# Ledger of designs, part 1: VH-VL binders against f1miw6

Every score and structure here is a prediction.

Target 1, 251 residues: f1miw6
Amino acid sequence: MPHFAKPLLRNIITRNLFNSIKKKQCLQYLQTLRTLQYDGFTTVYFGETDIPESLVTGEDFSDGYYMPTPTWCVVHAGGSQGWVPWKYRMFLRDELCIKQEDNLFFEFCDVVKKAYGKCAIVVKERRRQDATRPKEGKETEAQAHVPSVVNLTSVTCCPEVAKSYGHKLLTLPSPYNYLNPLDSAWSSLKWFIINNRKEFCLQSVDGVYSYQYILFSDLISKGIERINLSKWRTITTKVRRWENYYLGKLS
Unless a header shows other numbers, all headers, positions and changes below count from the first letter of the chain; Kabat numbers aren't used for antibody chains.
F stands for the ipSAE by ESMFold2-Fast; E and O both for that by ESMFold2, at different seeds; each is averaged over both directions (binder to target, target to binder). V2 = 0.75 x the mean of E and O + 0.25 x the DockQ between their complexes.
[cut] stands for letters that were removed.

## First folded at step 2 (VH-VL)

Design i5a
Fold by ESMFold2, look of step 5:
Structure i5a (fold): chain C 251 residues (1-251), chain A 124 residues (1-124), chain B 111 residues (1-111)
Amino acid sequence: as target 1 above (251 residues)
Amino acid sequence: EVQLVESGGGLVKPGGSLRLSCAASGYTFTEYYMHWVRQAPGKGLEWVGEIDPSGGSTNYNEKFKSRFTISLDNSKNTLYLQMGSLRAEDTAVYYCARDTYEYDSGTYYGMDVWGQGTTVTVSS
Amino acid sequence: DIVMTQSPDSLAVSLGERATISCKASQSVLYSNKNYMNWYQQKPGQPPKLLIYAASTRESGIPARFSGSGSGTDFTLTISSLEPEDFATYYCQQYYSYPLTFGQGTKLEIK
């Protein structure tokens, strides 16, 4: 009876198993969310979007020779009550100067506690290469090497911080974009930028980037203000229709 | 005064494509979601999908999503339905309709304005 | 998908009489004390016309003889005194869940 070496490929996770895991995660997310809503938690969606400067300037890079333009990250939160009464943040996204602010999530949790009481804070799952790694069975119960936080690119969202304010932090599985009303809000902001950017052009002065940034901040602020309470109620109602669809389909 | 007018219907062969248009007038186009709804001969109504003119966000009946695309041109106040890989079962009158969930009021009234429809016939 | 089932498929009623059309959803369309369903009227060769939203609220310009009732899964449309213009096909429609779905229709005929 010859010995056979252990194949290197025995632990490859199939695409069907990966999809099954994501469906289970979605169903668990939805059931948890509905339980929290029944228990009086206010749902708040916390997230970010990228706005490349080319979207603001309208520059055409169709020839492909131009250097990539800088990208800004906008961080905000909202729900059926409208935007959280918390000043959104803008960060310049640079590979050399990526900076995560630990205190930002603490401040956010305090603001939403004061505004709404206990909240279900929903953060979209970050896409990673490790999402395709095999799911190996481990008997270890300790979390010595596994982070307990859910991170946006720009912000660390710690579940223990949320819990200390009486909140619950939930992760929205990445493939289910219909379940995040921020995606619709970000689409409306980008639409506003494209259709109104010419109205925010600064007349000539020295230090063009400084004055373009001033106009950029005003453009973003106006675009966010346009997404008012009625718009938020509309998009959260549309998300609820998708939630009901997935609850029926996945269960 | 509020008016929706569909056009672009006709006879196509199975596997073919067709683009429907819906011209809107008498209201602020960007303030209301727009829908496509179809009705096969002698059958009931079937929702195809919707679009938000103020952001381009779409929601489809998943049975059509791979073959149908909803789009719009805000400068022309016009809604489109691009249909591909057509089958005999797609034979229907296609309506465009305005959703009454007004952003400012927060009130949902259903689809309050409908066009007269345009007929698509898919046969060999 | 939420299936909306109407009863009867066809109804013959004399002018001035009462007509009642039922609609049953395959699952509840009640959320936060609101019913997410509408009633539409469709005459031959015409598009649908919205009659009632939120199960029981009449759209503007709809005569008081039209009323909607019910909750959860069971709904009715009542026309208290039939007029000649009321002979049409009636559809219920839910907006609780995607896809939006309509009932199969009830044709109201003159007896």
Scores: ipSAE 0.636, ipTM 0.860, lowest interface PAE 1.5, mean pLDDT 82
Fold by ESMFold2 at other seeds, look of step 2:
Structure i5a (fold): chain C 251 residues (1-251), chain A 124 residues (1-124), chain B 111 residues (1-111)
Amino acid sequence: as target 1 above (251 residues)
Amino acid sequence: EVQLVESGGGLVKPGGSLRLSCAASGYTFTEYYMHWVRQAPGKGLEWVGEIDPSGGSTNYNEKFKSRFTISLDNSKNTLYLQMGSLRAEDTAVYYCARDTYEYDSGTYYGMDVWGQGTTVTVSS
Amino acid sequence: DIVMTQSPDSLAVSLGERATISCKASQSVLYSNKNYMNWYQQKPGQPPKLLIYAASTRESGIPARFSGSGSGTDFTLTISSLEPEDFATYYCQQYYSYPLTFGQGTKLEIK
């Protein structure tokens, strides 16, 4: 069919425009970050990871098990100073998670202000806007919830809240995952869980939920502790080498 | 005492594949980033990539990323370099090296411990 | 990628004399008052040996006759009085940015 050749060229042009936009966003992010660092802002990476309960227990219940296994969301923050002195949070992945955690970002901003002073708070861009944007018309999305607010799936991160504490909220573009040291920290936590979960198993068959939670919380807490200050300094230094790569490549 | 021993080099035809090994001993394997560096005959040094043994995070020279994979087996304290789609230009001595930690700055800065290398020859 | 350019490609020097090797980076490797570059020595049939890190700090066990200097883009390795074991190839290497890159090498030979 003579007409299918034209759609392929349009798809290539559309992808090139999208990539150009993301490259510009990355350059702007890096330039802003470096300006804030020069101006004395402490860099803090704020983020989340999902840990399915099956990863912790190692159980296989695809046959005959009545209920699906839950997934836990862990929220924490860190930087070249290590984990922030803030109690990490754990949530069951549910639709109510976002609503209950609107105050969490306020508390976080207060804690890091007291610990470090003014901070550049970096949150990874969540690639959910692309899926919702192509389906909407021009009129409806502008009035509902324009994405001027950067959100984790569990926490609303409002730039005006950060500003009110003297912080600056930055969004890290999603294609540039090398620029987020939390990704390395989460990988190390999951590696620790897989390799140490047997040490935290009690082999209970009674299914006491509170009892299982205590062991789960201990495993996660120990895994987070193993990502110490030395490890944080290492992964933030490696991220800086990528930052320098992209600053040279994109400028 | 710290030792790194490479193995798995040899003669391979163009388009072939090889897996190099680096056996580590005398230190806590999970505390140090590990590197692969190569050197073509009579030429200089070229960095291939690195890996964190305590989580599997890798950083590659983008020149090699499509054809080379760095992996490890923590139970054997062993680092691997899997090479595919080999070309004559990949002929080199391949070294593994341990990154060195600077206590005062808390950063890794150089490759202080090296293996003796293993030779890869890509030829018809 | 940061290109590290060494000069000269080779250098012939007599025992007891001073040797100077230059390395120029295609962009600054200075961050927060620290230069992110190393010097390595390599003898034939042997792996490289780390001599200097952070441009000027000698690695443990390296003799005092080796010194590094420079900042930003221009760096120098100096051997104040050559010994027989110093005849080797020398490489500079930056660790400021990925990929990590080495200079092309400078061969130090007996005059």
Scores: ipSAE 0.635, ipTM 0.857, lowest interface PAE 1.4, mean pLDDT 82

## First folded at step 4 (VH-VL)

Design h12
Fold by ESMFold2 at other seeds, look of step 6:
Structure h12 (fold): chain C 251 residues (1-251), chain A 123 residues (1-123), chain B 111 residues (1-111)
Amino acid sequence: as target 1 above (251 residues)
Amino acid sequence: EVQLVESGGGLVKPGGSLRLSCAASGYTFTEYYMHWVRQAPGKGLEWVGEIDPSGGSTNYNEKFKSRFTISLDNSKNTLYLQMGSLRAEDTAVYYCARDTYEDSGTYYGMDVWGQGTTVTVSS
Amino acid sequence: DIVMTQSPDSLAVSLGERATISCKASQSVLYSNKNYMNWYQQKPGQPPKLLIYAASTRESGIPARFSGSGSGTDFTLTISSLEPEDFATYYCQQYYSYPLTFGQGTKLEIK
């Protein structure tokens, strides 16, 4: 079969251009991060993870139907100095009572300023499927000067807010998961949940739902506590080995 | 006493697969990163990868990532190396090793090694 | 990948004499005033044994005749007065960057 006429060849060429763009973004990110670290900025990784309730309960659906379970979003931050001394946040996905996304980032910036001074705040780039391929058309919004905004699902991270506190907001390119120590912290939290969830289950007493939530919050709190300063230092050291790999590979 | 015992080596034809095991004892398994390191006959040492038993996080030598998988079973204090699509150049002694406890703030190498298990890939 | 190049490939030395093994990294392994490299000893049919970490710090139980020195890209293992149990192959290894890499080894033999 002619490889030049098939959609596979076009997809390979498009993917190679995307990889080249992401390679340059990663190199720029790493160089900027190292410059900020040299200039005395404390690196802080700010992010979120999803914890489906079924992970906590251990429930299976062996009766042959699929029932969606609620998913919790945990928002926290940390770095080589441990978890930021900031109360982590938990949100129920699609919860109607969450209204103050922008205020959380203002609060966070103030807390890290007090704790560490000027920070390089790193937020993971969200994958966007409509941005993975080149587009031909120009949209009306593409012609406006819009300040860049980096969104987590639950929190809007505005670079100008960070700047007003003396911080610098950095975006970690999406395909480079090894460069985010929060991913390892979240994996350790989820591993703790799986291995300890039986100790946080209550027998049915006046309704299961109220005790389930109390045990869930305690389980999460204990799991976060288990990721202590020493663990954070190990995780950030392992990330630095990946940073050095990519700096050598991509330069 | 801390002990690491590898098993599961043997003769395999090219294209075959094999799973190596490393049974750990004498220490708290979840506190230490674990490594696989190989050594071809008459050759030097080559790092395969590592795993964090307390979170399941892995780091691979990219050379092996498509064919080798590191896993573990915390209930049995056992580390595994699943090897697929084996080639003649994969013939080696495979060691498991315990990393130094990184949480102490001391960053140094692999302080406990198993005796190794031999994998031979030939027609 | 950081290439660790040892010299010489083999070395013949008499008992009681000094042996010196060099290791050069293809890029610096120094970060925050620490050198991220180790030395290992390996005898035939045995696993490697950690001798020196952080370029110059002896592992517990390693005799004082073993010493490590150097910084950045250039490192040296010195055995000040050879004993019969020291005849083995020696490897340097960096842990600055993934993948972790070893030198090709230096075989130390009796003269």
Scores: ipSAE 0.597, ipTM 0.849, lowest interface PAE 1.8, mean pLDDT 81
Fold by ESMFold2, look of step 5:
Structure h12 (fold): chain C 251 residues (1-251), chain A 123 residues (1-123), chain B 111 residues (1-111)
Amino acid sequence: as target 1 above (251 residues)
Amino acid sequence: EVQLVESGGGLVKPGGSLRLSCAASGYTFTEYYMHWVRQAPGKGLEWVGEIDPSGGSTNYNEKFKSRFTISLDNSKNTLYLQMGSLRAEDTAVYYCARDTYEDSGTYYGMDVWGQGTTVTVSS
Amino acid sequence: DIVMTQSPDSLAVSLGERATISCKASQSVLYSNKNYMNWYQQKPGQPPKLLIYAASTRESGIPARFSGSGSGTDFTLTISSLEPEDFATYYCQQYYSYPLTFGQGTKLEIK
């Protein structure tokens, strides 16, 4: 088949342009972050993780009747100062919880302001959105600048709310997982859950697990507590090594 | 007594694969990051990567990431290095090493090393 | 990658005399007034041993004759009075940026 290179080359060119955009976004993110840190902003990583109920119970229905396995969303924040002194939140993840309470971000901004002063609040970018819907509208020579809202699944993160507290909301580009210390914190939480869930179960009749009760909230609370200040400092220091790598590589 | 013991080295043909093990004892395995570092014959030290045993988070020298995988088994206090698509240049002594978490901004470096296991890649 | 260049590659020094080993980083490893630099000693047939971290802080159990100095890109390991057990290869190592990198090593030999 002649012209094989034309469709393949077009895919390569499109992929290279997308990767170039993501590299520029990463470099801009890092430069902005370092400027804010130099200007005295405390860096705070705000994010969420999913904890399937099966991870906590240990129940397996691979050979049984279909059993709903709800997924809980844990929302928290931390940085080199440890977990923010803010009560983490848990939500049941399903379609009935699509619209989430936006006053949680307002409360969060107030708490971190009181704890640390002005913060650079970092939120991980959601999955890619297609560019199939170009910007359309009334064209004028006037300003068309509109700020965007950055959302977690369960919480709306409004840049104007952050700004009203003197904070700056930053978006961490999605391909750069090494730049998010929360990913390591969430991995440690899930590891803790797997290795400690038996200690938080009620023993039913003769060790039959069908009737066990698990103190889910207590398990999560203990797992978060286990990720202490020393662990947070280590995680953020290792993230800084990646930041230095990418600053050198992408410049 | 803190001990790290590597095993699984040997002779392998180019393109082959090999899994190295590092058995840890005498300390709480989950309190320390663990590293793989290699040293080719008559050459210097080269960092391969690290893993956090308390969560499985890894950081690799990007040179190796496509061919090498670091993993662990906390129930056995054992660190692994899975090596694939091996080349003659991968011939080296492979060390496992531990370091400590930051505390008050202090990093102590890799304070305990195993004696190493030798990998030879030749036809 | 940050390249760590040691000099000299090999050094012959008499017992009881001073040895000086230099290490130069291809870019600064200084952040918030801390130098992210370690020194290791490696004897033949043995794994490396940590001597100095943070450029100048001696690891526990390391004799006082070992000292580290320097900042930014230029670092020095000094052994003030050589003893027979100091015959080894010495490596500097940065932990400022991934990947972690070592110098090529300086072999210290008895004259």
Scores: ipSAE 0.685, ipTM 0.880, lowest interface PAE 1.2, mean pLDDT 82

## First folded at step 6 (VH-VL)

Design c1
Fold by ESMFold2, look of step 7:
Structure c1 (fold): chain C 251 residues (1-251), chain A 123 residues (1-123), chain B 111 residues (1-111)
Amino acid sequence: as target 1 above (251 residues)
Amino acid sequence: EVQLVESGGGLVKPGGSLRLSCAASGYTFTEYYMHWVRQAPGKGLEWVGEIDPSGGSTNYNEKFKSRFTISLDNSKNTLYLQMGSLRAEDTAVYYCARDTYEDSGDYYGMDVWGQGTTVTVSS
Amino acid sequence: DIVMTQSPDSLAVSLGERATISCKASQSVLYSNKNYMNWYQQKPGQPPKLLIYAASTRESGIPARFSGSGSGTDFTLTISSLEPEDFATYYCQQYYSYPLTFGQGTKLEIK
């Protein structure tokens, strides 16, 4: 019997190669972003967050007699200029798989073109739970390539659509969460929901009333409104400090 | 009058844990980033990290992030520093500080500091 | 990490005279024509006090005798006419990059 588990050594080697690829991707991302910014591109971060209905209602659904609550996906975009003047979207996760088409991203690209001109549109790479390993294939293991389509759970972001409007679509590598100001914006939104949901949620012996869903939308709208231009500039400035850190660390 | 008051310092053995508190008053707690900064005896200042009280987002000096956790309680206007796996080199005065900003939203400096609380890590 | 190096470590100056403290960053802290650098004062037994931000802008309530200058990597704090309350340790600090870092300090003593 061997003293060492050979599959463990392959796993360690694969993880180290994956980390090296992700570091190179991050450095390339940062260098490209800074070049685009120097060339007059406006940076916009396009992304989504999940809001489980239980977060909004305040109800604690135990594992006993209740099914897990539905999860809403909020899609929006922003940057140092504030939220993009594009109406955010809300989708149920089931509907996202069936009904999402490229038309929404077309609309988004048109809106930001009219508002800001040419944009560097940043979308966070979809992250798998186990930090997806490269395929064992020779070409895919040695090469880290950005997919031709960047897929959010709610929206398909096509690089060619962005390019047709004069934009550039960038993918932010998944391990580098500090480089996405939307994560801070989403945290602020969820904080607002937790601290204000009592004012919007009606409690009943029968459960949820239909007007609770109207108040749900109002709660989300108010939370987004609270993340004003000043807050966006704060968040993006803090992200720039992380960008400077990683540019130094990864070079 | 804006005030920050630290507490929870004391003598702790190596490997031990300690939680520091910073009680804030005289301003709207959720409008300002908050920091922890430490100063070893006879030494200079070292930044530990910061937190956004309006969303809980944190930025750590990577040197400390595995052992230290910054948190808050908005209902008490209180900032916390949870310190674990303490070492002799963690002996210092620990300050909490309020960051301030320009109208542009650019935070630039710590304009209000507490008096500090002393942590001593010794056998 | 960006290392902030001050000189001198200690400085003795007479009341009413001028004091000059230097700070050198290990890389530029200039972005979009703004220098991301602060000066703090710390008196014995007290917490630090913000004096100057953005290299040259005095914080509210700071006397005009304090001034900051420099750009990129090289910065100077000048106290034009020393008063008794100015004898303290002075720290430069950058906020260009995480982690935020301070210089080692310059102790200003009465001659």
Scores: ipSAE 0.755, ipTM 0.909, lowest interface PAE 0.9, mean pLDDT 83
Fold by ESMFold2 at other seeds, look of step 7:
Structure c1 (fold): chain C 251 residues (1-251), chain A 123 residues (1-123), chain B 111 residues (1-111)
Amino acid sequence: as target 1 above (251 residues)
Amino acid sequence: EVQLVESGGGLVKPGGSLRLSCAASGYTFTEYYMHWVRQAPGKGLEWVGEIDPSGGSTNYNEKFKSRFTISLDNSKNTLYLQMGSLRAEDTAVYYCARDTYEDSGDYYGMDVWGQGTTVTVSS
Amino acid sequence: DIVMTQSPDSLAVSLGERATISCKASQSVLYSNKNYMNWYQQKPGQPPKLLIYAASTRESGIPARFSGSGSGTDFTLTISSLEPEDFATYYCQQYYSYPLTFGQGTKLEIK
């Protein structure tokens, strides 16, 4: 019968080991990225964001009770050259479980190759929440926790697919959100949504979700359009200042 | 004329809180990053952090991140610095400043500064 | 953090003569042939004023007597013909890496 440390001591020990591993992963990521950039790879950040219904509707559903709400998921990519010339995708979370696009990453890799040639494709490491967290009584330090396939919630990102197009797939460790320019782009999109959702609001008709989906698609499209090339260059330049900070700190 | 006017400084006891304001005028507020910079008596300049008024994204000097929060109100063209758990070493003049950029989108320097507001942390 | 070290701490120079202020970064601030370095002037009771960016580019409205030079870790601000309004404290500042950091300052006095 296996025995485990007390929760408090286990948390401290596990977090220290986890942080040490993530520090090494971050340094390796940055060194690999700089090597690829030197070798002529174009850097492209591929990712997703969640847009909860309350952000779009403006309604406060937290009035004294638990109210699970649907979440929209937007998938796009960009870098110092602006948004990739690839049509962003938008899914409901329920549709993600049912309608996952198996060939979406293939299409993306082909588009990016045609636009830029060989790319360093950066994907943020998915957090291990609810669906993947270990239960008490299970070993937390299994030898092979890291999957060979890097997945977004909505898209499977296979390194061999990227390699077949001449690309290199990189994983950004999850604690280092300052290193992902998409996070700033998503913040700008959410800011746009909050400030413009009333202009896109229409009265309800039959098929409320279908009607709201069309309205939300137009709102999202306008928000993405406003994140222009100049904004992307600003965001990536500021991320480089964080890269320089971490290269100095972690070395 | 571009102007930045800080306010909200004063005397505060250690452990206390204070919110500074920076009123901006004479330019399009959402097109420029904004900074907080402080200067302790007889000391040099120390960067506190920055914010993007068009998206709310912030970058902090990690020294201050746990105690200080930068925010804004676009309807008032106003930048805020919320300071908590204040210590004697936080005594300084606090400046707000506008960052500026080249055509490339590369921000390079603070071209407009306010007059500063003085925070004194003393028991 | 990148430490910016200036020398001298203070300097006295006669009107019409040349003043030279040095700034040394603890790490290179060079990227893609650009030096991410600024110079600021601060007069007593006033906020800082941006003079030079990218190590050597004068900000709009700055007189030609101000010039910046250097690369990598070693930088110099030169005032070629000192005028009475140039009495101030001068700060170098890097924007290569977060956090943004300033030198400790050099006080320029008219001898």
Scores: ipSAE 0.715, ipTM 0.898, lowest interface PAE 1.1, mean pLDDT 83

